# VH-VL binders against Apolipoprotein N-acyltransferase (lnt), part 29

Target 1, 229 residues: Apolipoprotein N-acyltransferase (lnt), of Prochlorococcus marinus subsp. pastoris (q7v0g7r236to464)
Amino acid sequence: WQTNMPTREKTNFKNQFINDKLISAQKIALSNDAKLLITPEGTLNNNFNLNFKSKIRMLAGGFRNSKNGLRSSLLGYQIGDKTYSSFIDKHRLVPLGEKIPGFLNIFSRGLSAVGGIQPGSDSRFFKWKFTQPLAIAICYEITDGFKIRNAVKSGAELIISAANLDPYPRKLHYQFLSLARVRSIENKKDNIIISNTGPSGLISEEGKIIKLFDPNTEQNDVVNPNFSI
Short names: E, the ipSAE of ESMFold2; O, the ipSAE of ESMFold2 at other seeds; V2, 0.75 times the mean of E and O plus 0.25 times the DockQ between their complexes.

## First folded at step 10 (VH-VL)

Design x3 (from w3 with heavy chain N33H, light chain N92L; framework fv_rovalpituzumab; at its last look DockQ between E and O 0.61; V2 from the best seeds 0.00; counts 0 for: pae E 5.7 > 2)
Fold by ESMFold2 at other seeds, look of step 11:
Structure x3 (fold): chain C 229 residues (1-229), chain A 121 residues (1-121), chain B 107 residues (1-107)
Amino acid sequence: as target 1 above (229 residues)
Amino acid sequence: QVQLVQSGAEVKKPGASVKVSCKASGYTFTSYHMNWVRQAPGQGLEWMGWISWYSGDTNYADDFKGRVTMTTDTSTSTAYMELRSLRSDDTAVYYCARGPYEDWGEYFDYWGQGTLVTVSS
Amino acid sequence: EIVMTQSPATLSVSPGERATLSCKASQSVSDYLAWYQQKPGQAPRLLIYGASTRATGIPARFSGSGSGTEFTLTISSLQSEDFAVYYCQQYLRWPITFGQGTKLEIK
């Protein structure tokens, strides 16, 4: 799902509106026999719970509170979940906007979606019930080819690249796309890109852009990547 | 007590339109979605569509796309269904029905009393 | 579109006996299935959701079972008020679809 919601506006969304949009997105995915719904980085607000039980498996960009502070994550929802049951935290933060000392988090309510985020684990390997193993890159984590390669060596069969690129210039949108293509080529794996207002689509293991959605539109569509070892 | 009170019966000619209202009371409407279901005389149930109270997002059954508009008015807790370009086979009882948001509002735990719409030349 | 097929079309049973109503989906709907009772001149009433969970206020003599494509509504000791038309309904996918109904009547 390409949400096409500016970052500032996203921090002001009520949870009910997000829940309505997620129901619509899951229904569209179900009508097209999709097995997995992926949403961009930062789609879900902090402390977000679904007001409904998920009917498909979903990897949603969002935030989670951990004992060590707020995390930017892809959150995994299995069928029947209202709260995520799996996650992978963003490790590589944007240098200025996403690192805040832990004690300042008590004052961070109401800050931007990218403020107050603590780094997560290094691993980009994600294995989850009923899906093939995945290599996950959130935003500029795509620049760390070593971590993505390590996830592929650990058995990941597909790369998922999720981002919210609205706060960034168009030049960085194209750089993100270019890096995603490089990750696909060097690891010989398809790469699904999902971003808010930037590029979303499917890149083949040869680096070919198989499908690319128009930027700055809200779109739901199904891609069928090749899974290979 | 939960109530879904619909507008009264209507008689229409082919080509006209009808707008049925459904006033909700006695519950937290944000915890439920609204649906419209019709039943032709002596026949089974046919789902027409779904609407969200907040966003106004809708999904209509294919047979009604282009002819139906569903709306809500949260200030009066009223849902509306307008069916245009009426045909004789649109003669039916039209129900509003709510479903829990937790299950996408898609099974219906309370129904309105029904509104008979008769389309005759 | 998922087609819901109910059988039998009419079931004649004596009061106090057990009734078993069948519902088959054209493709799997997991447990996203509901059952309704409808009496003449009335709106449908929800009996069962999630294939097997009784709705609030529904007597224990009503039970639902099944998953995937085949589902059953069982009424264990029929009362006079149970003679009505029963519909199954899937809610996994758009469009929402109902079975054609089973009329439960006194033998």
Scores: ipSAE 0.182, ipTM 0.633, lowest interface PAE 5.0, mean pLDDT 77
Fold by ESMFold2, look of step 10:
Structure x3 (fold): chain C 229 residues (1-229), chain A 121 residues (1-121), chain B 107 residues (1-107)
Amino acid sequence: as target 1 above (229 residues)
Amino acid sequence: QVQLVQSGAEVKKPGASVKVSCKASGYTFTSYHMNWVRQAPGQGLEWMGWISWYSGDTNYADDFKGRVTMTTDTSTSTAYMELRSLRSDDTAVYYCARGPYEDWGEYFDYWGQGTLVTVSS
Amino acid sequence: EIVMTQSPATLSVSPGERATLSCKASQSVSDYLAWYQQKPGQAPRLLIYGASTRATGIPARFSGSGSGTEFTLTISSLQSEDFAVYYCQQYLRWPITFGQGTKLEIK
C-alpha cells in the first residue's frame, strides 16, 4: 500500500520549533495511514538533524553541506533515521535573460536569496528505497520540462514539486500551479505540489486539480496520487 | 529530580469550565512533550491530547475536540488543560504526563499527582 | 483508532510466582508499546517502553516482549508490592490508546 501526503508547514528557523512541527506532522500522517510525508522547500535549516527517530518515510525540503558548498535539497529520511539517508539536490536553471525576464527573474532572485547555494546534479530522477521512482522539481525547476520528461522516461511514476513561495507575489503562485498542471499533462503523471504559503495539492495526470489547499495556512493532509496500472 | 505538580481538586457544575495546571521542574523542557490523560473513578486510562512545549501544536482525542484547550507557558514551565461544557461523566482524575522527545513524548515516564475534577448538579 | 485488548481481566497469583500478562493490538504497533503499573490512589508508573526496554528504576523481575500485535509483560518473581493494575499502551498512532487493564491479585 502506497499513500502520498502533501504537507505545508510554515515554521520559523529555530531547530526546536521545526522538530516540534515535524513530530506533529509525522504523527498526523501515521494516524491517517500515509506512507510518505513531504514538506516544502527550505523547511529544514542548514545542518539540521532530527531530535527524534523518524516514524514515517519523509522527503523534507532542506539544506545539506557537500564538498563543493551548500546544497538546497529534498532530504530523504527512512523509518528510524535521525539524519537523512538520501537526497536530491536542487539544480539551478541558468537564467534565460531577456527572453523570459519577468517570471524567471523573480525566481532567480528567490534562489539567490538563500546565498551560497550551489547547484546539484541536473537529473530530476530520484529512486529511493521503498518508494516508487520520482521526478523532483524544486521551485523554478518546474519550468524545465525537459528534465522532468527525462526523469519520467527513466521510470519516474510521480512528479513532486516542492517550493518556497514566500518571497514571491501571489500572481506567481498561480503561474507555478499552471506550470505544474502542464508538467502533469505532458508527462501523463500525477504531480504533488508542496509549498509553504502557496498552492499545495494534487494534480492528476490529466491536469485536473484533485485537491488544492488554502494557501497561507499550515495544513497536513493525505492524497492518493494516481499511477498508470 | 523531575517533578510535575498539578493544581488542586475542583468541584464544578454541569456546563462550567475547569482549567488544570501542571508545573514542571527538574528537567530540560525542550527534551519532553506534555500529555493529558484522565481516569474516571474505577475506570481505565483515557488519553485526552498532546501539546508541544515550544511550538504550541496540539492534537486532541476526538471525544474532546471542541471542548478542550491545551496551552503551555514555557517561561513558567507550566502546562494547562481547560475543559469546557463539563458534564457529569467528565468526573475523573486528570493527569499531566511527560514523554521523551526522541520517542515523540508519547509514552509517559513521569506523571503529575492527578487533579480530581468532580462535576455534579 | 488502535484498540488495545488485555487479558486476563484479573489474574490471581501467589507471591513468589511468575505472572504473565497479555496485550493485543487491533493492528500492528511495531514495538511502540508501553506498560504501566497503577496502585490505588496513585498515578500510573511506567514499567516498560519500546515493548521490551525497562524504564529507569524498574526492577529486573519485570520484562516485556513481543512486537507487532501481541505483547506480554512478565513478572518473574512476584513481590507483595507488585499487586496492582497493569495497563498497556500503544504510541505509534494518534489517538494514543490504553488497554482496559489487568488486575493482579494475591491468591
Scores: ipSAE 0.168, ipTM 0.609, lowest interface PAE 5.4, mean pLDDT 76
ESMFold2 (binder alone), look of step 10: mean pLDDT 92; pTM 0.944
ESMFold2 at other seeds, look of step 10: ipSAE 0.107; ipTM 0.618
ESMFold2, look of step 11: ipSAE 0.125; ipTM 0.608
ESMFold2 (binder alone), look of step 11: mean pLDDT 92; pTM 0.944

Design y1 (from r1 with heavy chain S33D, light chain F94W; framework fv_flanvotumab; at its last look DockQ between E and O 0.76; V2 from the best seeds 0.00; counts 0 for: pae O 7.3 > 2)
Fold by ESMFold2 at other seeds, look of step 10:
Structure y1 (fold): chain C 229 residues (1-229), chain A 121 residues (1-121), chain B 108 residues (1-108)
Amino acid sequence: as target 1 above (229 residues)
Amino acid sequence: QVQLVQSGSELKKPGASVKISCKASGYTFTSYDMNWVRQAPGQGLESMGWINTYTGEPTYAQGFTGRFVFSMDTSVSTAYLQISSLKAEDTAIYYCAREPLDWGSDYFDYWGQGTLVTVSS
Amino acid sequence: EIVLTQSPATLSLSPGERATLSCRASQSISSYLAWYQQKPGQAPRLLIYDASNRATGIPARFSGSGSGTDFTLTISSLEPEDFAVYYCQQSYNWPPYTFGQGTKLEIK
């Protein structure tokens, strides 16, 4: 680790750093009248809890423990929550031995590097209290147009595409963006993209890029927090 | 203006159940979480957890995840604590306490008068 | 869990004297500390939040200070109604929020 601190103390510093960033992000979101704060895949560590009660609805990329192992998830925090009250688990893990295109193969290698992750439910439909129904794609799942379309047919009004693209080259970042545009066009729904150091922004239902943020960009309409541990 | 009025003291046998009410007035009930705090006779204060009055979802401290249930009825601005399968160790004063949403520390700005639950051992 | 250790356990003073109550945390809790007063037969009353901010309606003789692990509550000139038990409470880690064991401030 970067700091010459005991392992226990290093863990505390990571949690405080994440909490400080979340407070800053929530303040920025509220000052811009945002209704929902979204963070990239893997932003929160396992067993993470806020040091403060959330002031805004937040979908945060993180991990949760289930009866069948550790899950990669988007975790839902309502106003007043210190722990998540809703979640949707990542489902599409690359099948062992299956042939995949070069783009998807890169995602497969990145996915396999996350040890102890178990697949979740097949459905990409997410209905959350006080929020419009959503279609969720976590990383590799953006390639599964069938599941996204099923979520939209089930009533999802918005697509959210979350990823951690840190381990991948910039060519893959733009391919991820291109897939997000296709999903918006074929389903006629807006798509919010949130990634750690890759493309983040808003794609219209016509596939037009309305906004595209670089890392560490402040915006009046959309808050795009990027966190690294 | 702000008031939290709890139900009266209870005398119970082991194995029984009790439901304590906490009626809020003078503020918007769903804008402030409701905490429950236990104080055994002659002892200090112990946080039991809270209910998010906006969502209705309870959060329990470790050790209070089984026999203790937080609930609410927003139509009468009332929070409830139900304790099932009462044990002698549950003898205590139970307080409800209001928590504002604040950027800094979490704290309890208004408290109910407390409800004494006595369980004969 | 974070343990809060209050000292002294009992503080015997006369009206008009200055009281200084200590609360030590087992790890840094930044400024996430509150102080409460509890008189016999009554619910606790919030005195201080965020380590140093007086709650609404609390007399100016009450003040809080400290950060990290060491916190103090000071009562500059004791009034007869100030003789009570005082608790500190942290909210830095929520499972669980913890209280100190209390300092009894009693009349000498």
Scores: ipSAE 0.043, ipTM 0.612, lowest interface PAE 7.3, mean pLDDT 78
Fold by ESMFold2, look of step 10:
Structure y1 (fold): chain C 229 residues (1-229), chain A 121 residues (1-121), chain B 108 residues (1-108)
Amino acid sequence: as target 1 above (229 residues)
Amino acid sequence: QVQLVQSGSELKKPGASVKISCKASGYTFTSYDMNWVRQAPGQGLESMGWINTYTGEPTYAQGFTGRFVFSMDTSVSTAYLQISSLKAEDTAIYYCAREPLDWGSDYFDYWGQGTLVTVSS
Amino acid sequence: EIVLTQSPATLSLSPGERATLSCRASQSISSYLAWYQQKPGQAPRLLIYDASNRATGIPARFSGSGSGTDFTLTISSLEPEDFAVYYCQQSYNWPPYTFGQGTKLEIK
């Protein structure tokens, strides 16, 4: 689900609004026989709970509280869940003790805009009950080809690239897409890209863009990667 | 015909433990969450939480995140509530209740007959 | 936590009369409200879900209405078996799902 809403507007929306959109998205996904619903980075507010029990496996961008503070995460909801049962936290490659290329500095400013988040685990390998393993890249993590390859070597069968690209210029949106294509080619795995105002779609294991949604509209659509659930 | 049959009444001393069973029949056990509801003598109803029968993962209401454990055995379509370190205040009737996976509100369409747990010195 | 306040605490009526039971939420819960009947020595029984939908097998004399914070259960013509305690329950927010404190419907 591509939301097409600026990050600050999302933080001002009532939880009921987000829940209504999720219900609509799940109904659409089920009517198209989808097995997994994915939403962009930062879709859910901190301490968000569904006001309905999930009818489909959902991997939603949001936040969680941890011992070391707030985490930006993809949150896993199984069928019947009202709160997430699994998660993978965004980890930090960016400047605190590391040097980065100038075009990536723009990504680092988003950390303060989404509220003092803390780094998560290094690993981009994600496995949860009843699904095959995934390789997860949240936002700028797509630039770390080593971590994605390690997840694939560990058994990940699909790459999921989730981002909130609203704070960034359009040229960085295209660079994000190009990086996602490289990850697909080098690992020989399909890559699902989910972003709020940037590119969303499916990239084949050969790097071919199979489907790319219009970044200027809110869209829900089904793609069929080479992946079993 | 949907039925939820709970284990019989228990008389326990403080500090002991109890495990209440709730055997389901007449429907697909793993398609409906199982809730636990407490009713102290002469008091109203209090939701304790539920177990997701598809995943086996429990969710506890605040105040029930310690001595109370929800579990299940899908091979016999049975949900369990275990209470450890029993206190006199745990004296109550404990109900299991089935929850449909509906788009609207969450509600409990079938209930067990209740299990009275009495904790007395 | 969402508090549900039921009124009156006790309602004394005769068979054939109309009963009106109220449930007020401490904040808006949309239509995420259910009503239950509990007779002495028995488990609760679902009457109404989604504020106004009658559960399967519930007689037509039972009806629910309301949304937001104010909800009503109406029994159009009381039968002897309707004298019981009635609870409302919200599922808009957790933890926990919450019940009202109950309204006892007594025979006059």
Scores: ipSAE 0.059, ipTM 0.635, lowest interface PAE 6.7, mean pLDDT 80
ESMFold2 (binder alone), look of step 10: mean pLDDT 92; pTM 0.939

Design y2 (from r1 with heavy chain L101F D106E; framework fv_flanvotumab; at its last look DockQ between E and O 0.69; V2 from the best seeds 0.00; counts 0 for: pae E 8.6 > 2)
Fold by ESMFold2 at other seeds, look of step 10:
Structure y2 (fold): chain C 229 residues (1-229), chain A 121 residues (1-121), chain B 108 residues (1-108)
Amino acid sequence: as target 1 above (229 residues)
Amino acid sequence: QVQLVQSGSELKKPGASVKISCKASGYTFTSYSMNWVRQAPGQGLESMGWINTYTGEPTYAQGFTGRFVFSMDTSVSTAYLQISSLKAEDTAIYYCAREPFDWGSEYFDYWGQGTLVTVSS
Amino acid sequence: EIVLTQSPATLSLSPGERATLSCRASQSISSYLAWYQQKPGQAPRLLIYDASNRATGIPARFSGSGSGTDFTLTISSLEPEDFAVYYCQQSYNFPPYTFGQGTKLEIK
């Protein structure tokens, strides 16, 4: 044990810190009668597990191991879960043009691309037990209006945009917000935006910013999007 | 007012199966996880795992992932433990125990009376 | 993964005396510890949760203390009905809900 004890102790401190923050966030959410807690991209570490049973439905940004490597995901925790029971993986998007960092499109499979490797209607559509269907965009995925529109046409009642914007300049934060407003307008759906150091809030189906939290501050608040439950 | 009433004692031969029931009353069944705890004769307590009564998803402790199945019927507020391919070492008292959702420790505030399962040739 | 070690294994005392039961965890479990009492032929009864909170209906002579790795159950003045086996239980991590091996409290 001594060889592994220092590493395990450091791991336990980090996991306990994240769990303490999640307990605080869930208490605030329940105090405000919230039905769903959403956290930004990358909030949970790889192989993270709660040390308590979740008291609220939670979509948490984190990572999961798959047989094809580590995935960035929104992880779904139902009431009573200590491990996630649902997920939607980040879908890598190749940016157009230079000056924008990006990865190769992971849904491509060969040297001669045929477009996507997933059905368009299910790529950003998230059907989750006990909630209405959702359209999910993680970080730069908000730039793919076609996938978001397909998720809404498939029945999504609400758009959720989760991001970690810490490495990007303020101009890209405004672009992220602008894209989220466009997605709300073109699909006539409310959009909940959750980011760690960028804009977070609620955008109406008309593109109106109903609430926008101050960037670079830790805030927990409740928003009431328009949708049929 | 909270009560957990388990089914009666069972005498079984090796290789048989048994299904123990735990009927809950006096509270909302789906608001509390249901745990199963084993106690072999003259021995201490051993947690077998639980069923999430909100989702129906079972979680098993290590060593209980093969022959043991947790299930439930929310319409009658009843949890079940099924043990297949019974072995002599399965002879024990099996308890159901309720766990409230709490922000601190997870603890068992109400217990069933226990069901003795005896496995002998 | 988390082992709870109770001491002593047996504690022989007379009614009216103070009992002190120890439970030690193999790693820090914060305050995620509960204590149970079990009499022969009966199901366990919850005494203490969150290391120090008495469960509903538990007499004031029962108290719990400790955090991290070292926990104590104290019975300030033993009554005849307090002679039983006592178990501690943790819920910090999975595999969760491990129990200590028990301390038997018996009449001297």
Scores: ipSAE 0.015, ipTM 0.562, lowest interface PAE 7.9, mean pLDDT 76
Fold by ESMFold2, look of step 10:
Structure y2 (fold): chain C 229 residues (1-229), chain A 121 residues (1-121), chain B 108 residues (1-108)
Amino acid sequence: as target 1 above (229 residues)
Amino acid sequence: QVQLVQSGSELKKPGASVKISCKASGYTFTSYSMNWVRQAPGQGLESMGWINTYTGEPTYAQGFTGRFVFSMDTSVSTAYLQISSLKAEDTAIYYCAREPFDWGSEYFDYWGQGTLVTVSS
Amino acid sequence: EIVLTQSPATLSLSPGERATLSCRASQSISSYLAWYQQKPGQAPRLLIYDASNRATGIPARFSGSGSGTDFTLTISSLEPEDFAVYYCQQSYNFPPYTFGQGTKLEIK
């Protein structure tokens, strides 16, 4: 689900609006026999509560509270869940020889706007019951090819790249897409990209763009990667 | 035909345990959450929480964590409520109720007949 | 927690009369409200879900209306079997789903 939602809205009305949109997205996913619904980074706001029990497995971008502060995460909802049962937290990336200039500065400004997010584990391997293992990259994490390759070596069968690119210039949107293609090629794995205002779609294991949705539009669509989810 | 049949009434002393069964028939057990609802004598209805019959994960309402345990056996389409360390205030009728996976409001479309648990004092 | 307040606590009417039962929520719950009927010694029975949709097998004399904070169950022409206790229930927030305290509909 490619959203077109502003960052940080009024919480009460935003929660109901997000829940209505999630219901609509799940209805579309079920009507197309989809196995997994994925939403972009930051789709669920702080203190979000799902007002319905999920009808499909869903990985939703959002936030969770930890003992050391708020984490940006992909949150896993199983069928029948009203609260998430699994998660993988975003982690910080240290620049490696300035190969992708500007990302850390931009991420730092974006992170400061979201109020004290703490870094999580640096592993990108995500094992979740009832699903195949996944390699997860949240936003700038797509730049860390070593961590993604390690997740694939650990058994991940698909790469999922989630981002909120709304606060970033369009040049970084295209760099995000290019990096996702590189990760698909080097690991020989399909990569599902989901972002709110940037590129969303499916990248093949050869790096070909199988499907790319129009940026800055709200879209729900089904992609069929070479590996089942 | 959807049917929920609960185990019979129980008379217990304080400190004992009870396990109530709720056998479902006429539908796919794992497609509907199973809720537990308590009704003390002369009082209204109180939701205790539910078990997600697809995952087996229970969710408990405030005040029902600890001594109350939801479980299930999918092979016989049966949900269970276990209450340990029974207290006099646990005297009530306990209902199981099916919750459809429906859009909009969440509601209980079929109910068991209820199981009266009486704790001596 | 969302509190549901039903009124009146007791409603005394005769068969053939129209009954109007109210349920007020402590905050907006959109249309996430259901109504149940409970007769003595019996389990509750679903009447209305989503504030206004009749459950399967419920006679047309039962209707629900309202949204936000104010909800109404109407029985257009009372039958002898309609004298019971009626509960409203919200599903806007969990935990817990909450019930109103009940309205007893009794023979005048």
Scores: ipSAE 0.012, ipTM 0.577, lowest interface PAE 8.6, mean pLDDT 77
ESMFold2 (binder alone), look of step 10: mean pLDDT 91; pTM 0.928

